VH-VL binders against q2ft37. Designs and how they scored, part 26

Target 1, 241 residues: q2ft37
Amino acid sequence: MGHHLKRVVSPKSWGIPRKTDKFVTKTSPGPHNKNALPIVVWARDQMGIVRNMKEAKHVLREREIIVNGRPVRHPDMGIGIFDIVSIPKSGKHYRILRDKKGRHVTIPIDEDAASSRLVKITNKTIVKGGRIQLNLRDGSNVLTDKQYKSGDSIVLSLKEGQKNEIIDHFPFQPGNMAMIIGGKHSGVVGRIIEHIPVPGSLPNRVILKDESSGESFETIDEYVVMVGRESPAIDRWGIEE
Key: E = the ipSAE of ESMFold2; O = the ipSAE of OpenDDE; V2 = 0.75 times the mean of E and O plus 0.25 times the DockQ between their complexes.

## First folded at step 7 (VH-VL; framework fv_fezakinumab)

Design e1 (at its last look DockQ between E and O 0.83; V2 from the best seeds 0.81)
Fold by OpenDDE, look of step 7:
Structure e1 (fold): chain C 241 residues (1-241), chain A 120 residues (1-120), chain B 111 residues (1-111)
Amino acid sequence: as target 1 above (241 residues)
Amino acid sequence: QVQLVQSGAEVKKPGASVKVSCKASGYTFTDYYMHWVRQAPGQGLEWVGWINPKSGGTFYAQKFRGRVTMTRDTSISTAYMELSRLRSDDTAVYYCAREEDFWSGYSDYWGRGTLVTVSS
Amino acid sequence: QAVLTQPPSVSGAPGQRVTISCTGSSSNIGAGYDVHWYQQLPGTAPKLLIYGNSNRPSGVPDRFSGSKSGTSASLAITGLQAEDEADYYCQSYDKSLSGYVFGGGTQLTVL
């Protein structure tokens, strides 16, 4: 029973109907942790590209689904925001985002966009040899000799031969563009106006401006992911409810 | 039996928009991607884009981005393709085609096509 | 003009074997994407003829066969019949264009 959840208590972020079946696949520990969507739920319930677990296991066995450049083998593997899901045989590529309600949404993207992925740096660790390990929001890490800051975003290559190379960097600073990935402003892309550090255990505050609406709003560091400098660097942003 | 019934022929002026419908029956509409392909008179086939009826996600050929919008109404199992800013070279028969295998990218059932004529 | 290149026309007598070539590049057929074939009879919509390089859908005679090698694919028709007179299109995916692509089409005439 360890691989299933009662469907009625599935995370709201999955954005699936809860009253259809009694149980749903439980995400295995791994990428994105509590923020993860099982790949079978993605394929079956969101995308409708498989009808049941048997079909899901079949396509996974055949390595038909690639996530961030790696074949998915288990139906309970978690995917999350900014992951790249590819179906190589049919030339279909997708980016996972969040909508205004914090639900996972899938955006079709072209080949060029699918060749890299964006990820937020959560913290840094110095490893043996003096190199810097960047611990990333999705639970993965990369080694680098360059200096980056927590809160920054990096762009990782998914191309063969260049896998996990840092090909771009978006600093967490006023004037740069960010996407909100949680709270009531989830899915909004805005420009950082001000970063307000808060002493103590409370999260730091960030003031952003939605340039499309002209509205300014406040959120917390955890919900801010840098997505560009003067302009957003990805093809599709801002998913509606 | 699988059937794709398309709307009737359209005559439009340059600069106008056209919306073609494709009603699906005989299968679960949301389980298959729907493609749109057009064919100019006496010419070959040209892929326009696809829509996932389940999620509403769309992907268009580069040539049509900014001018084409694909939508669906799941309650009536109908897909729509709207093409705006029409010009004479948009004159073609437009087909909806069901993608049988999501993993392979081919279409097994085709509508009979909708002729769209763009003329002054 | 088409991404996949086909001969504009081929012809054969009843009972003969004819082949239709589909030449691609490293960005489509050569990249490993499957090739599919469609038959279009005069005044009708395309019909799936071959999928996945060499598979026949139900109802398609075994006279039709498909193959793929390198950057090219081929459709072979044996025992040519009068009803085979049609246009034939190959289809694949092109990664450089991020889209599905068709050949220019081949008109088959049965003499």
Scores: ipSAE 0.883, ipTM 0.942, lowest interface PAE 0.6, mean pLDDT 94
Fold by ESMFold2, look of step 7:
Structure e1 (fold): chain C 241 residues (1-241), chain A 120 residues (1-120), chain B 111 residues (1-111)
Amino acid sequence: as target 1 above (241 residues)
Amino acid sequence: QVQLVQSGAEVKKPGASVKVSCKASGYTFTDYYMHWVRQAPGQGLEWVGWINPKSGGTFYAQKFRGRVTMTRDTSISTAYMELSRLRSDDTAVYYCAREEDFWSGYSDYWGRGTLVTVSS
Amino acid sequence: QAVLTQPPSVSGAPGQRVTISCTGSSSNIGAGYDVHWYQQLPGTAPKLLIYGNSNRPSGVPDRFSGSKSGTSASLAITGLQAEDEADYYCQSYDKSLSGYVFGGGTQLTVL
């Protein structure tokens, strides 16, 4: 696979000027799709905290950047929406979100907010011994003895000694708050009104109410990520501005 | 070569707002975080927050959240700090300070300070 | 109250050695965060003196040295000179406050 992309081809979601440079680093295979932002692009081009690839490689050798609780090993490791990026030595922490145009934005967060991450359950698998494995949108998996459903969001701890423990749960159900991550309504925060199963291979439909406009709209379930419960959520998960 | 030039002293009444500036020269403004630190008369240093001039991202000490806003204008290499709903105990010299090392979080160059006096 | 504790004052005669302590906790120095030191001459802005526990920037005399152990740090000044009369601040990061923290400052008097 080609190591570099021309700047013009790079995804707009990276939030970098497309006409300034000839090539950008392609993401390596990882837990995010092709719109994932390479950590070196984030550090050099978006944040300005390293000046070149040589400096980026040095920083990664010293384990100075932690993504979702793990040290980053490669400059082209991808990061995406809801990821936690930490610089432990200086206590700087960030959450990756998207703006209304689908571009990655970086939100500084405090230590408490950086101690957990939000992730959507995409599927369930029965594994050896009949245990339930939750398959997560970012490509990772967790085992559980509790009942969770596809479409729910869970909050995973990033604290040492508690890594990958499920510490909160936002069920996919009417009345709960969701963020839309694709299609016409990308970036909208709304309340679930109705989930409409559709027979066959077509995506299930979801009806939501946009809390800011009061208007209802429809999307497909793959674009829906639960970010809260029934009450107005005031929590650390940050909703795109 | 590095220089941070701050705006002049200000006198404000309680409840008002103040916006101080810090113009950078002698280096690439967007390559370094900028901190704001204050010092009440006869007292020690107190960290207010930082801004990344490249991204515009900010992070404030909890004491100041809701009252402080840090911004920048990269076209003139200038950082700003605005403090609202001023109280008499906000009287202090406000310094801007360039973060030399993002990874360890220390400041190598400081402005001369801007005295903000809040008096009824 | 300052998060990092420093003695309010220290004094010494010219040519002598003086040490300024900076005591933290498990949420800052004790968690492994670096300590930096600043010198503030009367009527001036702070100036970086020591960074990363023990490193001197260019132009800082080797009379100034720093160290860190456990939850505490120390600044040592040898060959004390009249121009060293200033306030000295330590600085670190505190994970409980999610922020940068300074010591309360130490006023050094050269006798």
Scores: ipSAE 0.730, ipTM 0.895, lowest interface PAE 1.4, mean pLDDT 86
ESMFold2 (binder alone), look of step 7: mean pLDDT 93; pTM 0.948

Design e2 (at its last look DockQ between E and O 0.61; V2 from the best seeds 0.00; counts 0 for: pae E 13.7 > 2)
Fold by ESMFold2, look of step 7:
Structure e2 (fold): chain C 241 residues (1-241), chain A 120 residues (1-120), chain B 111 residues (1-111)
Amino acid sequence: as target 1 above (241 residues)
Amino acid sequence: QVQLVQSGAEVKKPGASVKVSCKASGYTFTDYYMHWVRQAPGQGLEWVGWINPKSGGTFYAQKFRGRVTMTRDTSISTAYMELSRLRSDDTAVYYCAREHDFWSGYSDYWGRGTLVTVSS
Amino acid sequence: QAVLTQPPSVSGAPGQRVTISCTGSSSNIGAGYDVHWYQQLPGTAPKLLIYGNSNRPSGVPDRFSGSKSGTSASLAITGLQAEDEADYYCQSYDSSLSGYVFGGGTQLTVL
């Protein structure tokens, strides 16, 4: 029991019943910290792909679940929003999104859509040789010699021979489309109206408009993930659900 | 024993919608994907899409995207397929078919089919 | 057009052997996905005949057999009987379509 969360204390974002089983798998260190979903919880409890931990360990040992182009080997490895989960043996592909109640949802996608992933840049550092390392929200890193800013989103290829190439870029700026991944408006898609800097280390504010409803709302910049430019890219990511 | 009971035949005019049901019994409904497959008169089998009853996740063949919606009600172990903006070439028998399990990629049990006739 | 290619018809006399071919591509059979076979008797729903290339479900006679090689598969029926007169469909999974792909069907006539 020492390495497992009890179900009654599991994050709501996992979308599992709070009182189904006595214990759930704890999230191990990995690319997603907040609201990360252990792969075994996804496979067993959410999707029903495996029946128990023994089957999960077997499936992972055989490299049968691929997350963001890499086999997952640890049942505790976390998955999160915008991750691509592929099951090569069945040819099924999924994108992980978040609903308006803040819970993870799994969106089936085709192979073309599964050939890239969207990810937010959290910060950047200069590494040896003057190259730029982009540090991404999922905990991964990408080297580049092109100009990107914290808060932007990039699209990374997952195709063989092109893995981790940057193939698209969505600047964090007014007029562009974003999805909210936390707080009261989690799961909402809106157009950025204004970015309001706040003094010191306090979170900056972002004002967005949901163009379908006409409602404006406010959140903090940590919760904003760019999902497009001026034109709607909403169906590219399956967000309409 | 595993059984898939489908709703009865329907006659529709072009432009209408149809919703076909498939009630499952004899197994744990949410543990198995459900496929929908159609067969026009005198023709072969054509895959329409699948639903995972546990998650509600769906995937549709490209030909049907924008016109088909698959849903389920887990409280009564029933899957549904709705096809909108019907055309005369949508006339077919629509089958529900259970995928054996996630790793199998084949359907071990089929409903008897629901004839949908689209005529003006 | 059907994604997997089958002959439109085959025929054989009672007691004889017939084979039905099924040809796919690098995104389905050639990618290592299994081939499955369904029998559809006149006026009925399809019924699983062969799964996982060569396995028979309980109740399917051993005169039905399947095999797979490269991008193609074959269903063999020996000891042909009048009851075998039906349509036969091969089916696989396709990675680019994320779903089932079927052959066009083969109408078997027992002479």
Scores: ipSAE 0.000, ipTM 0.474, lowest interface PAE 13.7, mean pLDDT 83
Fold by OpenDDE, look of step 7:
Structure e2 (fold): chain C 241 residues (1-241), chain A 120 residues (1-120), chain B 111 residues (1-111)
Amino acid sequence: as target 1 above (241 residues)
Amino acid sequence: QVQLVQSGAEVKKPGASVKVSCKASGYTFTDYYMHWVRQAPGQGLEWVGWINPKSGGTFYAQKFRGRVTMTRDTSISTAYMELSRLRSDDTAVYYCAREHDFWSGYSDYWGRGTLVTVSS
Amino acid sequence: QAVLTQPPSVSGAPGQRVTISCTGSSSNIGAGYDVHWYQQLPGTAPKLLIYGNSNRPSGVPDRFSGSKSGTSASLAITGLQAEDEADYYCQSYDSSLSGYVFGGGTQLTVL
């Protein structure tokens, strides 16, 4: 009912079988919104680390799953692209990405890589006191005194004592590396060649080059997430079709 | 009863590749991570990596990255470890070992091991 | 060479108590990761002996006990028996290596 969704109409991005059960957990409002995958679906259906909701609730009560440096308490909490999922007891760390079909994929990562996360700046708001609030793609925000631009990516620390500190920045500009997170080029990492602003309500266009294939392609800036400068700053991508 | 049956001993030349199999039975194969650990003759245990049979996700020790590939066939509940560019110091007994659960970080069941000998 | 340090060998007479130490660092045992122990009889695969620092799996006699303190762990065997002659390995996780690690192993001889 309120916490369930018919499994057959679950988002394609979840990448789960739809004809196994009648219902599936509905994502609670929060991080990533429509782009979110419930943590229980991740754990049960994708990772197979729990068998049912009861087991999921148990491991959550035990604070065994950490997302972006915070323990997950509710099975319907949403995770999404570039989130870091950690299991401290067993030293397992994961980064959530999207494949070519726009499905959530889970990539194991080193502990060092799990100490920070990448996030795109959607827009900025000036708050009282003259500080700048960066509104991030996952629905979260951070305050800063430094100047950043919409479309840029920032790297946030997840280390204890340094949580949400901006430790790196990738400008949205030609010459820098980006990952595509939507459309037919989802999962592709390429270098930005040109940004083409479009007057009106239509999305801006971005021309990128996949340096591995040499192919140039076009997408919209909404699907572009900066992931580096001269080279990608992410160690493992593991993108699959 | 849980059983892990590994493939037979292998003899390879330097530079070759070896693929060891581990067939699981007595439990749901996709519900447990599978680790690979090796032991050189007269030496200690060395962790190679793990695979999640459900997702196919893998994580390797730094030492073996670029040379090791872990895969699985869920239809026959079998895990595979392939090690390439073999050298003499890769001579070892290779074990598959089931992790007790995703949260534990220890292995409760072990295969009997597969001896891989690398010699010219 | 091993990330976790164990004595190469220990020995004891039947009925005696022996202890095997496992010394780690701030990146593994000292970081709070659990220590597990395995017994390896001659010519066989390792067998889980202790998990979670001090827990015994079913079938493991209460003569075996594990403990952890600071950056070290210890396996104690009381009432030593001839069948206890084996190699013993401690195992944990190391954050600096992003991987599971074993001790060098300890050969236990029953005199």
Scores: ipSAE 0.861, ipTM 0.927, lowest interface PAE 0.6, mean pLDDT 94
ESMFold2 (binder alone), look of step 7: mean pLDDT 94; pTM 0.954

## First folded at step 8 (VH-VL; framework fv_fezakinumab)

Design g1 (at its last look DockQ between E and O 0.68; V2 from the best seeds 0.77)
Fold by ESMFold2, look of step 8:
Formats: C-alpha cells, structure tokens, sequence
Structure g1 (fold): chain C 241 residues (1-241), chain A 120 residues (1-120), chain B 111 residues (1-111)
C-alpha cells in the first residue's frame, strides 16, 4: 500500500496553474473534478452523433442536448461521472460513468432513470435564514433544512417542478456501499469499513471491502462516492463490478 | 447504394438461441444507429432495440431485456442480434433498420429480413 | 394490442381518397413526438413513406400526405392506384415505455 495513489498528489496538482476566474464572466454547470469530458468530445468523438464542431454548435444552439436537466449551449462544457445526458427529441438518455482506467463510459438508460441524478456533497455552509447550502462535487449547490454531511451522496430530481429536490440520501459511514471513482481501485464497488482522518494537507483515508471478492483495500476520501446504504446499489446505477 | 444484407432464414427449437447478422454497405456504418424490428407472420411491426455502432452502446425494449444481445463488428460493418431462450411466439421476420439521424427516430433503410422459425 | 391504434383495414376504388388514422396517447403523440409512416408491400420490407408528421422522402408521390393533431395522426392517399395496395404502419416514440412504437397496421385494399 506504500505506492498507493492516496500518498501521492496527482500530477495535475503538481504543475498545473489554476486558471483565474477573474477574467471569466461565465461559470458552466458540470463536473467539478479534473477528469471532465467536454460535451463536444463526447458527442463527436465517443458517440458519433455529430460530425464536426459546426454541427455540434448548431445542435447546442437548438438546445437539443440536455445535461442534468439543463440545455448545454457551449461545446466545451464538461460532463463527468453520474451526469445525465439526454437527447429528448429522439428519446435517448445516458448516464456517464468511469472505468478502471479513468475513461468515461456512457450507459444508455430509460426515461425513469434519467429523471434523477446521484451527486456527492463536498462541503456545506450556513446561509441566510439558517438554511444549509450543500456544495456538490459537480460545482452546483442546493439548499436544504436538513443536516447532511460532507462525503454523503444525495439523489436530486430532474423532473419539471421538482428540480433539485432531494429524493434519496446515502450517508458516508461504515456499512454503506460506495463506488471508487479514481486511483488504482477506480470502478470498484465496496462497503465502507473505516474512515481515517489524516491531519495536515494529506487526504483522509478510507478502508473498504470489495464484497464481490471479499478483499479489503484502501483509497482516499476524494475517490469515494456513496451509491447505497447497507443494500448493494449496483443495479440501481448500472455500475459494474 | 445503401444496402443492409441480412443472414439467411433459421429454424430453431424452443430454448435455443439465434444470431442474425446485418451487413451494411454504401455508407459510414458507425455514423448511424442500427435498430432491430420484428414481425410475426401476419402480424405488425415490433421494435426490439438499438445499437450505436460507434460506441457499442445498446438499448432494448423492456419485453426483450435479459434475452436479447446486440453487438457489432465495425471492421466488417456488420450488426448482430442474438435472441436466447427462444419460444414459439418468437417466430418472426427480424429486420435491421438504419435510423436517419440521432434526432428523428425514424428508419430510412431496412434489410430484407431474416425469418426465424421456432418449432418443436 | 399495439400502442398506436390504426383501423385494421381500409378500402377504396381507384382514383378515390382514403385516410388511415393513427391514435396514440399522452405518452407518445400527445407528448409531442413525431409520427412516421411506412408502406409494406406483400413479401417485402417496410419502406419509409412519411417522416416528421408530414414530410415526404424523395421519390414518394405528393398524393401521399400526413398530418398530426392532438394525440392522433393521419395518412391520406389521394388518386388511389392499384399499386397502393399494401399494409401501412404509423410509428412514434413512447416515453412511458422508453421505446419506439408502431401502430397495429392497416391493410389497404384497392377495389
């Protein structure tokens, strides 16, 4: 475990200056993580549903591609794991997942599955009126009057009239099921055994049991996304072991 | 010039599997979704599912989930539909059909069909 | 028990006009999904006749026309000819089934 990714800061953290938001008047909704896939790469290069950038821009201007319930207008808008991508005019819907090599995988889903999305809570703050703002892994926010914890997952409705309503919750705690979205164990579904806080700037550690193999393994809390409670969640999200 | 050439008729016993092929020519195979539609003798058309030949992604009508598998081989521009645990009511002509574009949901070119007969 | 309802048969004399209805529901035609039509001559594969409710592909005579209103669509054939004797299917998408759906088919007989 001494060569495990969780002890090494990723190459992106080592030398990639963060862009200054001071010169950007837009903030695109989409995945927060560094592995975001531009929608044009997805549509043109992975799916083949547009032939070139001109066609991609035309399709986006027509509001024909919907990500997490909202039309995408910019071809560089990023998508990531657990995002819902829809082409409602032809009835095609997809969930974005990630394989063990960190590559985006597109899973076709039905209309019912496309009506909600799973998202991890990264942080929370108290805002006016005593309401709690949940800051989500994809950079979006929701307000709630209930207590949720960093590291938990919530399920948000995408239905008209109910958008961003929290309709399910998977606590980050021992005994609950998680999917690993990065590092050596990317794509593995396991049960939380232990969360080990680490002082300083190093990531917190998480010990899980892969219930398909029975083997325990370790990762960092950034790579852990809750996908169920004590029940296995594999079939609910289309996740493969 | 667009052609969809399907494999020949098959006779199967209940419980067996069948795999029908559809070879495309005259267009870029990976640029269009391929659908499968069946028609029992003297009956109407029934949609089975689609495959995106570029990505390999598939989506099946609920009636066929768990029994149908759609695949493709892009090196020979060929789509396949396999139906398992056959029953006598699976006797039908199975068509492959090309979807015009990702938006429209209509089928502009059809294969000639493959008759699959399931009989004891 | 097709999702889209068509009359089982219709007939007309040469030169007459016939209409074939296609009735859906709020989860398909009523949700705004387009209706497409196919002609199937005996012993052949279906052939696209009308797409996007009312558009004719190249090579389809303008005596074939389509329309959509509410939860229903209609195919009209004017100047009926003997070669029009075929089965006709409407097709759409259904959000409740998450799938493509066809009408039960209409057998057109030219008298």
Amino acid sequence: as target 1 above (241 residues)
Amino acid sequence: QVQLVQSGAEVKKPGASVKVSCKASGYTFTGYYMHWVRQAPGQGLEWVGWINPKSGGTFYAQKFRGRVTMTRDTSISTAYMELSRLRSDDTAVYYCAREYDFWSGYFDYWGRGTLVTVSS
Amino acid sequence: QAVLTQPPSVSGAPGQRVTISCTGSSSNIGAGYDVHWYQQLPGTAPKLLIYGNSNRPSGVPDRFSGSKSGTSASLAITGLQAEDEADYYCQSYDSSLSGYVFGGGTQLTVL
Scores: ipSAE 0.715, ipTM 0.883, lowest interface PAE 1.5, mean pLDDT 86
Fold by OpenDDE, look of step 8:
Formats: structure tokens, C-alpha cells, sequence
Structure g1 (fold): chain C 241 residues (1-241), chain A 120 residues (1-120), chain B 111 residues (1-111)
């Protein structure tokens, strides 16, 4: 039962009913973290596009589900925020987000929007040859010769022949637009007003202002993802509850 | 057997809104995407959008974005399409249509259609 | 106007073979998306006739056949019968429009 969890202890972020089946698929180590949404749970429990694990395995064998430009092979592969899920056969594309309750939500998007994905830079590593490796929030990395800062967001191309090319950049700085992806203010999109460094091991603080409501929110660096400059590059959040 | 039963004909004034219903039976409602397609009198078929009854997710043709809202009530296996700010060229028979599966891209069952007439 | 181009009308005598073309582009049929066909009898809703380029649903006679090549698709009807008089629509997906698309429709008249 190494690949299963009891449904009653499944992460709340999955947003699935817990009093149905006894077990649910456990997320394998990989993209994001162990609390990422398994693709089979996404397909079966959230989207309802497969009825059971057998059917899920079948569609995966047929490479019918693409995540971030790569075919999904295993039902326990985790997906997370800002991932792009594509169904080439039917032309359906989705962006994974989180709602105000911290649950994974799936937003349908256009073909054009599905041609790239947003990802936060966690840190940088200098590799042999003097190139810079950007370590990304989802656990992936990309090499670049350009200078970026930790906390910045980059937009990666998913287009064939241009995969993982950096096509845009959103600096982590006051005045730019950001999304809160964790904590009690998850789902808030606002302009960064202030970045407050905190000495010691405590996380730095960030103040955002929702321009639509005028309300200010305080959060930590870890929960802030840059989503634009003067305006958000993401066209819609999708879930308002 | 699969059936899609739509609401009756509607007559609306320009600027008004119309909400058409489509009640599904004979299959698991949440297991299939529901599409809406319209047909103006004497014209061809035009895709409006789809809804995933399971998640509630929707996707609309660009032409209708901002004016169309698709919803569903899973408790009664019913899909709804609301079109606002109606104009004369919105006069058409509106069909709900089930997509066979998530991967297929075709519609295997259709409602009988709902005539929406927009006239001053 | 329609993204997929069909002839507005075709005609044939009973027992003859007729073909209806559906011409697309590199963003739909040419992009590899399947083509589906629908039959619409007068005063009725469309009915699925061909799916996945060449597959027939149960109940559809084998005298109906579909094919796809390049940026175009074709519906062939052999042994034309009076009840085949209807409008026929091809349907696919267009990546440039991010949406499902239909042909303009073809009115088939049985002489």
C-alpha cells in the first residue's frame, strides 16, 4: 500500500470527498512536493474525465495528458500551481491554481496561454562552465546566461522546439503584481507595496495591496509569486469563493 | 437511453437575458462535458462553449466571452446557458450536446434545441 | 465565413455515390485534429454520422464513410437513398481560435 493514502488523511488542498473510497493515490516524489495533486486524482476526482485507476492508466499509456509540455506516464505524478495540463486530442488546456481555501483548482485556458507557464525562482546555482542554474519552485531547473534574482518569476515556453526557453521575467520588487499562493490570504492578487526583511531565521514579510478592494495583505516571501509588472500577466483567477 | 431535454422556446427583447436549460438522463451527468451549439435560421452550426459538469469549469468561444454564462446543477443533472445583452443576431436554435468523452472532441447526443427569438 | 469550407450543395440520384468535401487549414484539420460529421434532417437536431475521421456510430449504415488527408476531409455516401436528403456538417477543432469549429454545411438533394 505504499502508493496509497487513506482518503481521510489526504491533503485538504486536493479538495476531494473523503468519505467515499477508503484509499486514494499517494503523490510520488517529483514536481512540487508530496502534497501535490496526483494526476489520477485530478483526472478522476476533480475533473471526472476518467472513472477509475484502470482507465487512468490507459489514457496515460496513450500519452493523452501533457503536463508542462511532457506526457504524463504515471498516475501518481503530482501537479501543482501554475502547471499547464493539455489534452492534445481535444484541444483542451488548463492551468492549475489554488483557490482562497488553498485547494487546487483547474482553469481552462486558450491555446496561446497554454504555450507558456509561470514559475518562481527559488534560488540559483553556479554550474560548471560558469552558467547559472535557476532552481524553480516546482523542483525543476533551467540554465541561463542572464541574471535573475531569487523570488523573481520567469515565464517558460512550452512550444515545440522552444521548450524551457525563458520568454518573460517578472522581478520581485515593489510596484509589481504578485499572487499569494499560501496561507490565509491564498488567492489574493495585488501589487507589492513593501518588502520587509526580517533578521534571523524568520521569513521576510511582504505587503500587498489589492487594487480592486483597496485592502492590504501581509504575507511571507515563500507565499508570494510575481505574476506581472504593472498588470497581471494571468488573465483570470477563476475561483472567487 | 441518453436523453437531453431542453427548455421551451423563448422570446426576448434586445438587451435582455435568456437562460436555457438542458436536463440530462440515461448517463452519469458529471462524466461528460456538455457543449452548447447554436444555429441561426437558415444558417450553419456555431459552437458557443462547454462546461465540465463535474468541476463546473467552463470555456467559451471568444465571440461570446463576457455575455455567456454556463452553469450546472448536478443534483438534477441539468446544464444551463445564459446569454445576456441579447441582440437580433442572437436569434437562433440553441442546442446542448454531449461530448462523447474528454478526448474525443465530437458530440454523440444532442438536445432537440431551444428557439430563442430576439425582436423589438 | 465558416472556418471549415464545404460546398453549399450537392445532389445525386438514388443509388449514386456522392461526396462532400471539408476543407480546413494548418490550424485545424492540418494540425491533426479529428474530423467529425453530422447529419441534420429538416427540422431536427444534428445527428452524429462519422466520428474520428472514419468511424461509424452504431445505427449508421456502412454506405456512409469518412476520410481525412492533409488539410481536408471528405464524406462519401454510396447507394444514395431518398432519406439521405439533409444538411451535412463537418466539425473539428481549431488551435488558432481555441475552439470547436464547424463547416458551413452542405445541403444534399436526392433527385
Amino acid sequence: as target 1 above (241 residues)
Amino acid sequence: QVQLVQSGAEVKKPGASVKVSCKASGYTFTGYYMHWVRQAPGQGLEWVGWINPKSGGTFYAQKFRGRVTMTRDTSISTAYMELSRLRSDDTAVYYCAREYDFWSGYFDYWGRGTLVTVSS
Amino acid sequence: QAVLTQPPSVSGAPGQRVTISCTGSSSNIGAGYDVHWYQQLPGTAPKLLIYGNSNRPSGVPDRFSGSKSGTSASLAITGLQAEDEADYYCQSYDSSLSGYVFGGGTQLTVL
Scores: ipSAE 0.871, ipTM 0.932, lowest interface PAE 0.6, mean pLDDT 94
ESMFold2 (binder alone), look of step 8: mean pLDDT 94; pTM 0.957

